# VHH binders against Imidazoleglycerol-phosphate dehydratase (hisB): the designs that were tried, part 6

Target 1, 187 residues: Imidazoleglycerol-phosphate dehydratase (hisB), of Pyrobaculum calidifontis (a3msg0)
Amino acid sequence: MSYRRETRETLVVVELVPGAVAQVETPIPFLTHMVETFLFYAGLGGRVYAEEKRRLDDGHHVIEDVAIALGRALDQLIGDRSAVARYGWAAVPMDDAFALAAVDLGGRPYWVVKAKLPNVAIGGYPLPMFPHWVRSLASEARATIHIYARGRDPHHKVEAAHKALGLALRAAVSPASGVQSTKGVLK

## First folded at step 18 (VHH)

Design f4 (from z2 with Y107R)
Fold by OpenDDE, look of step 18:
Structure f4 (fold): chain B 187 residues (1-187), chain A 123 residues (1-123)
Amino acid sequence: as target 1 above (187 residues)
Amino acid sequence: EVKLVESGGGLVQPGGSLRLSCAASGFTFDYYEMSWYRQTPGKQRDLVADITSGGDTKYGDSVKGRFTISRDNTKNTVYLQMNSLKPEDTAVYYCATREYEWHGDTREVYDYWGQGTQVTVSS
């Protein structure tokens, strides 16, 4: 599945291929690494390309737009959600850090990120944007995402969270028989 | 657990100098903004100085030109050099750092404090 998003600020192209290797290119090194990490553990490959057409901020738009495009691509990939497990979760340690992620592909966007972080940028990535990234991803993927991360090192916390999220998503998209709802329908 | 331990306080005459230290542990110091606050009994705690992870500094108006905040990441320590001390600088000085939890357009702020060190400026 492929999705292209172009605004005055950014150009983002996402192509997701299950089981493939991901090639990720963005102007923010830490973002690139986080998306690579997320997709790797999600079992998704393909291509993620982002560029800034206009540098008006500290990376806010490119981070947000990558999340939006990625969410849209995921939504398309998942489809009507009639044959997926729907739910997935994972817990990942990374040295001092521990992250728990849970995903519901039920069609309702919602997000919770519990992570205490300093107001600093790592590899060009403002850490305040991490919850925002998750919000955008959840909204566009029409998924409920919960992330809890703790530790001493903010780099480790955020990276562990991306690993956990990837694994949770991988589980959630696993094949299942029938619509996973007591109501018999999903949005 | 985040731990901050201040030292270097004491009694000094007006015009004198003191150097406060704050030893930090329990978090990756390099990523964090560090601050000095001061408080007198019955009054609010006021920001004295702040230093970002990048080394940018900010000072309260009353201490500008007299106080200098600095950090040594190799020692996980933040310092406050206090020169030309005045009686009105008398207070308990606290070292602090901060974390945030962002929820969209809102955020929660978590402050971590040391136990403080007494600075008394008196003739």
Scores: ipSAE 0.873, ipTM 0.932, lowest interface PAE 0.4, mean pLDDT 95
Fold by ESMFold2, fold request of step 20:
Structure f4 (fold): chain B 187 residues (1-187), chain A 123 residues (1-123)
Amino acid sequence: as target 1 above (187 residues)
Amino acid sequence: EVKLVESGGGLVQPGGSLRLSCAASGFTFDYYEMSWYRQTPGKQRDLVADITSGGDTKYGDSVKGRFTISRDNTKNTVYLQMNSLKPEDTAVYYCATREYEWHGDTREVYDYWGQGTQVTVSS
């Protein structure tokens, strides 16, 4: 599944291929690393390409637009949600960091990120943008996402969170039969 | 978890100098902004100096030109060099750092403080 998003400020191209290796290229090194990590643990590969057309300060548009494009590509990839498990979760340690992610693919978007972080940029990525990235992904993938992370190192906390989210998503999209809802329909 | 330990306070004459140190542990120091605050009895804590993870500094108006904040990321330590001390600089000096949780357009701020070190400027 593929999606192209072009605005006055950015271009983003996403192709998702289950089981393949992801080739990720963005102007923000930490974003590249986190998207690679997320996709690897989600069992998804293909291509994620992003560039800045107008050079915006601190990369806010690029980070958001990558999440939007990934969410749209995921929604397309999932298609009819009656064939997936719907829920997935994972807990991931990294040194003294710990992250927990839970995903509901039922169609209702929502997001929660509980991670105490300094106000700093890592590899060109302002950490305040991490919860916004999750919000945009959840909205466009039509998913509810909860993330919790603790630890001493903010890089490890955010990286562990991306690993956990990838694993949680992998479990949520795994094959199943029948609508996974006590109401008999997804919302 | 976060632990900040100040040292270097003491009694000094007007015009003298002191160097405060703050040893930090429980977090990866390099990523965190660090600050010095001071408090006299019955007053609120006032910002003395701030240093970002990248080394940019900010000072309170009453200490500009006299105090210098610095950091040594290899020692997980922030310093305050205090020169030309005045009786009005008498206070307990606190080392501080902070974390945030962002939720949409709002955020929660978590301040972490040391126990403080007394600086007394008296003749």
Scores: ipSAE 0.674, ipTM 0.859, lowest interface PAE 1.2, mean pLDDT 91
Fold by OpenDDE, fold request of step 20:
Structure f4 (fold): chain B 187 residues (1-187), chain A 123 residues (1-123)
Amino acid sequence: as target 1 above (187 residues)
Amino acid sequence: EVKLVESGGGLVQPGGSLRLSCAASGFTFDYYEMSWYRQTPGKQRDLVADITSGGDTKYGDSVKGRFTISRDNTKNTVYLQMNSLKPEDTAVYYCATREYEWHGDTREVYDYWGQGTQVTVSS
């Protein structure tokens, strides 16, 4: 599945291919690394390309737009949710850090990110944008995402969270028979 | 898990100098902004000096030109060099750092403090 988003501020192109290798290019090095990490552990490859047409801020637009584009691409990939496990979770340690992520692909957007972080940028990525990235992803993917991360190193916490989220998503998109709902339907 | 331990306080005469140290542990020091505050009994805690992870500094108006905040990331330590001390500088000095938890349009702030070190300036 592919999605193209172009505004006056950014251009983002996402093509997701299950089982392939991901090629990610963004103007923010840490964002590139986090998206690579997320997609790798999600078992998704393809192409993610982002550029800033106008740099008017600290990069939060490109970060958010990448999340939006990824979310929409994922939503298209997942489809009507009639053939996926729906739920997935993973716990990932990264040295001092520990992250737990859980995903519900039930069609209702919701997000929770519990991670204490300093107000600093890593590799051009303002850490305050991490929860926003998750929010945007969850909203556009029509998914519920919970992330809990703790540790001493903020880099490790955020990276562990992306690993856990990827693994959780991988599990959630695993093949299953029928709509995974006691109601028989999803939103 | 975050731990801040101040040292270097004491009694000094007006015009004297002291150097406070704050040893930090339990977090990756390099990423964090560090601050010194001071408080006297019955009064609010006031910002004395601040240093970002990038090394940018700011000072309270009453200490500008006299106090210098610095950090040594190799030692996970923040310092406060206090020169030309005045009686009004007498207070308990606290080292502090901060974390945030962002929830979209809202955020929670988590402050971490040391036990404090007493600085007394008196003739």
Scores: ipSAE 0.881, ipTM 0.936, lowest interface PAE 0.4, mean pLDDT 95
Fold by OpenDDE, fold request of step 20:
Structure f4 (fold): chain B 187 residues (1-187), chain A 123 residues (1-123)
Amino acid sequence: as target 1 above (187 residues)
Amino acid sequence: EVKLVESGGGLVQPGGSLRLSCAASGFTFDYYEMSWYRQTPGKQRDLVADITSGGDTKYGDSVKGRFTISRDNTKNTVYLQMNSLKPEDTAVYYCATREYEWHGDTREVYDYWGQGTQVTVSS
């Protein structure tokens, strides 16, 4: 599945292929690494390409637009969600850091990110954008995402969170028999 | 757990100098902005100096030209060199750092403080 998003500010192309290796290219090194990490642990490959047509901010738009594009691509990939586990979770340690992520592909967008972070940029990635990235991803993927990350190193926190999120998503999209709802339907 | 421990305070005469140190632990120091505040009894804490992770500094107006904030990331320590001390500089000096928890357009702010070190400037 592929998704293309182009605005005056950014161009983002996402092609997701289950079981493949991801090729990720963005103008923000840490974003690139985080997306690579996320997709790797999600068991998703393909291509993620993002460019800034106009850099008007500190990378806010490209980060958000990448999340949006990823979310939409994921939504398309998942489809009607009638044969997936729906729920997934993972806990990942990374040295001092620990992250827990949980995903519900039930069709309701919602997000919670609990991570205390300094107001700095790592590898061009403003850390305040991390929750925004999750929000955008959750919204466009029509998923509920919870992330809790703690530790001493903000790099480790954020990276552990991406690992955990990937693993959680991997579990959530795993095959299952029938609609995973007591109501028999999902949104 | 974030821990900040100030040291170096004491009694000095006007015109004297002191160098405060703040030993930080429980977080990756080099990512964090560090600040010095001071407080006198019954008054609010005022920013004395600030240094970003990148090394950019800012100072309160009353201490500009006299105080210098610096950091040593290898020692997880932030310093405050105080020269030309005045009686008005008498206060408890606190080291601080800050974290944020972002919730969309809103954020929660978490401030971490040391126990403080007393600086007394008196003849």
Scores: ipSAE 0.878, ipTM 0.935, lowest interface PAE 0.4, mean pLDDT 95
Fold by ESMFold2, look of step 19:
Structure f4 (fold): chain B 187 residues (1-187), chain A 123 residues (1-123)
Amino acid sequence: as target 1 above (187 residues)
Amino acid sequence: EVKLVESGGGLVQPGGSLRLSCAASGFTFDYYEMSWYRQTPGKQRDLVADITSGGDTKYGDSVKGRFTISRDNTKNTVYLQMNSLKPEDTAVYYCATREYEWHGDTREVYDYWGQGTQVTVSS
């Protein structure tokens, strides 16, 4: 299951394969790390590739476009939502930080990010873009996502949030019936 | 818990200099913008100087060229070097930092303040 998004500014390609190892390549090191983390804990692999076709600004376009492409690929992968658990959640500590994520795959997009963060870029990633990344992912995946994070270190807070979101999504897409199923990937 | 502790205030003569320090704890200092504000009784706090995590600085018009903000990330400390002091600089000086929560086109701002240090420039 794959999705391609190309604009004048960026190209993004996403292929999602449950249970595989993710190959993630973006021009923003922290974005690469966060997407790798999210996919790993979601139990998803395949390929996420993003490039800047023109130098525009501090990476706002590529961060958002990756979220959009991932959301579309997730929507396609999930398919029939009557066969999944629908709700998933996780709480993850990382050193001083704690993050909670909850996901509803019911089809109504919404997002909430409660994380007090400084206005700084980490590894080329402006932290104000983190809530926007979540918004774009939720919108395109047709999901409601809530994230809470606290702690002393903003890097740990954002990373713990991506771990929690991955685990929450993994739980939400789990089969609901408990019977032996051949539909796990296609629904 | 964010903790900011100012020091270095006192009484000085006009034309003199003074260095304020602010010791920070409870957060990873390197990521945070730091600011100095000042307040006289009955007035709102005014920005004196700001320094970003990347080292960019901004100054209030009345202190440009006389005051210098700096930071030492190894000591979790921000400084305000105050030169050519005037009676108008008399105030309580506060160290501050801030956090944000972003939601679409809006944001919430959370300010954190020290207890302040008095600077008095005599005549």
Scores: ipSAE 0.732, ipTM 0.878, lowest interface PAE 1.0, mean pLDDT 90
Fold by ESMFold2, fold request of step 20:
Structure f4 (fold): chain B 187 residues (1-187), chain A 123 residues (1-123)
Amino acid sequence: as target 1 above (187 residues)
Amino acid sequence: EVKLVESGGGLVQPGGSLRLSCAASGFTFDYYEMSWYRQTPGKQRDLVADITSGGDTKYGDSVKGRFTISRDNTKNTVYLQMNSLKPEDTAVYYCATREYEWHGDTREVYDYWGQGTQVTVSS
């Protein structure tokens, strides 16, 4: 339920507590907001703390390392995958924007992000890093994640996507028994 | 839907000035880079000027020092001030913007264009 990641560029500490309120602190305001949003809709709290040791790449390492740490903490939290529903999905509107997320916890990592976005930074967060964040999360959580988002406003699109992903994950980790696969095994 | 509408083209004398406008709708303008391109028949569109969401500008070599791109985020409008016009500046001028989808190390680029406005500098 907890994980610490330290590299030459960053320090990230994650503790996940189901049903609790999340305390999120990062050097990038939009990343902080998006992680808070994701965790809230996933029904997860605890602590996410990140700092950068040097500002070498406009926050690229921090954004990716938070996703890696969250993914590893999620893998640990999920545990026995025969005890969860495995699939989850959600559709979320936010003003002009609409996002759909789907999650498969079967153990094979993969990611798809279909969202047309400008090449800009919002609140210190370069938008090209959003698909990379999803990729790193999926890889370390050993999950397949699909996200689709449309709308006029890039902030709303990305935020709606984080809400949808949180809800999709919440559904995927809900209690169930037996392997949720027609093959009788996951992966 | 993304919509770009140019205006302000016309016929001018050499050495004259002209100001083009591009009204944008269908997206949150402030987040988007905006560009002007121009095209003569049978040729590729050439970059004239670019302005980022933050206001940084770049110009094509043939117009540097004579043309100025600017934006007004309160009016969702980008402008091209064209001074010291030459017959060689005769072209259809297009307003443009773009979006991206990123796929690991690669990306897809989606260009959006206006209908264009004719600028003719008499010889």
Scores: ipSAE 0.709, ipTM 0.874, lowest interface PAE 1.1, mean pLDDT 91

Design f4 (from z2 with Y107R)
Fold by OpenDDE, fold request of step 20:
Structure f4 (fold): chain B 187 residues (1-187), chain A 123 residues (1-123)
Amino acid sequence: as target 1 above (187 residues)
Amino acid sequence: EVKLVESGGGLVQPGGSLRLSCAASGFTFDYYEMSWYRQTPGKQRDLVADITSGGDTKYGDSVKGRFTISRDNTKNTVYLQMNSLKPEDTAVYYCATREYEWHGDTREVYDYWGQGTQVTVSS
């Protein structure tokens, strides 16, 4: 599955291939690493490419646009939700940090991120953007995402969260028989 | 758990100097902005100095040129060098750090404080 998003500010290309290795390139090192991490644990490979045509901020746009593109690509990958488990969760420790992520691919966008973080950038990634990333991803993937992260090290918190999210997504996209809804239909 | 412990306060004559220290633990110090505040009885707690993780500093107007905030990441300690002290500098001095929890366009702010250290400037 491929998705291309191009604006005056950014160009993002996402190609997701289950079971493959991901090649990720973005102008923000920590973003690159987080996306790599997320996709790796999600069992999704392919290509994520992002470039910043115009930077008027601290990277907000490219971060958000990458999330949007990933979400859209995921939505395409998941399809009509008739053959996936729908739900997934994972808990991941990373040294001092602990993260819990849960995903519902039920077609309703929603997000919760509980993570206390300093207002600082790591590897060019403003930490305040982490919840925004999740929001955008959830919205475009038409998924409900809950992330809870705690610890001492904000790097570890965020990274653990991406690992957990990936694993949760992996579980959620696992093959299943029939629509996983008591209503028999999902959005 | 975030823990901040101030030290270095005391009694000093006007024109004297003190150096406050704040030992931090329970979080990865390097990533965090650190601040010094001061408070007198019955008054609000006021920002004295701030230092970002990158080392950028900010000072209250009343202490500019006299106080210097610094940090030693190897010791997880923030300092406040207080020179040319005045009686009006008398207060309990607190070190602080802050975390945020962002919720889209809104955020929750979590402030962490030490127990404070008394600074008294008197002849």
Scores: ipSAE 0.877, ipTM 0.934, lowest interface PAE 0.4, mean pLDDT 95
Fold by ESMFold2, fold request of step 20:
Structure f4 (fold): chain B 187 residues (1-187), chain A 123 residues (1-123)
Amino acid sequence: as target 1 above (187 residues)
Amino acid sequence: EVKLVESGGGLVQPGGSLRLSCAASGFTFDYYEMSWYRQTPGKQRDLVADITSGGDTKYGDSVKGRFTISRDNTKNTVYLQMNSLKPEDTAVYYCATREYEWHGDTREVYDYWGQGTQVTVSS
């Protein structure tokens, strides 16, 4: 299933296929790499395509619009969430960097990113947009996402965070064998 | 973890020159803006000069044309060349860098400071 988002500034197309290889193409090399990384560790493939019609804001619209489209595609892919583990988390090192991600698929969007970063662009990606990317993803996926990252190298911190988020999401969508409910009637 | 070590301070006569150095460690230097600040007793620290990771520079009004900030990414070092020194330049000079955490439309700023080096301009 394909999801298309078009504005005056951007076009984004997302197609998610569990278990497949992801083909990601964006005008921002670091965004391409981070989305590839996230999808790989989430166990998701398919296609993510983004282009800019006009660059006015150092890629801010493209980065956010990819997160929005991806979040909407994830929401639809996951469905009614009655047969998933709901919570997932992962811890990932990358050289001196360390990232922790936790995901709750309960349906209420929220986001926390605790990562001390310089104000710089890496591979065309302004780092202030990383927390915004997470916010937009969480909002559209109707998920609560917490990310914590530490380390010496900001590239490694952000990359480790995307790996951790992918693994956390993979765990959260894992099938639950039987529905145990302490919030309802037991027969 | 972040460590900044200033050197090169001292006593100099008005009109003289001095070169400050700041050795940085504990972070990947190339990605970080670096700054020099100065402080006299009882006053807040004032920005002297700033250099971005991309090499763009900015200066405080009182030092423009006299001071030059530069960086050597192979040595993880930022420099302040101070020319035409005046008694008003007497201060403790601090090397600094910054990190940020962004929270929607707001942000938290985390400043990291060296221990400072004294510059004294007097006859």
Scores: ipSAE 0.702, ipTM 0.869, lowest interface PAE 1.1, mean pLDDT 90

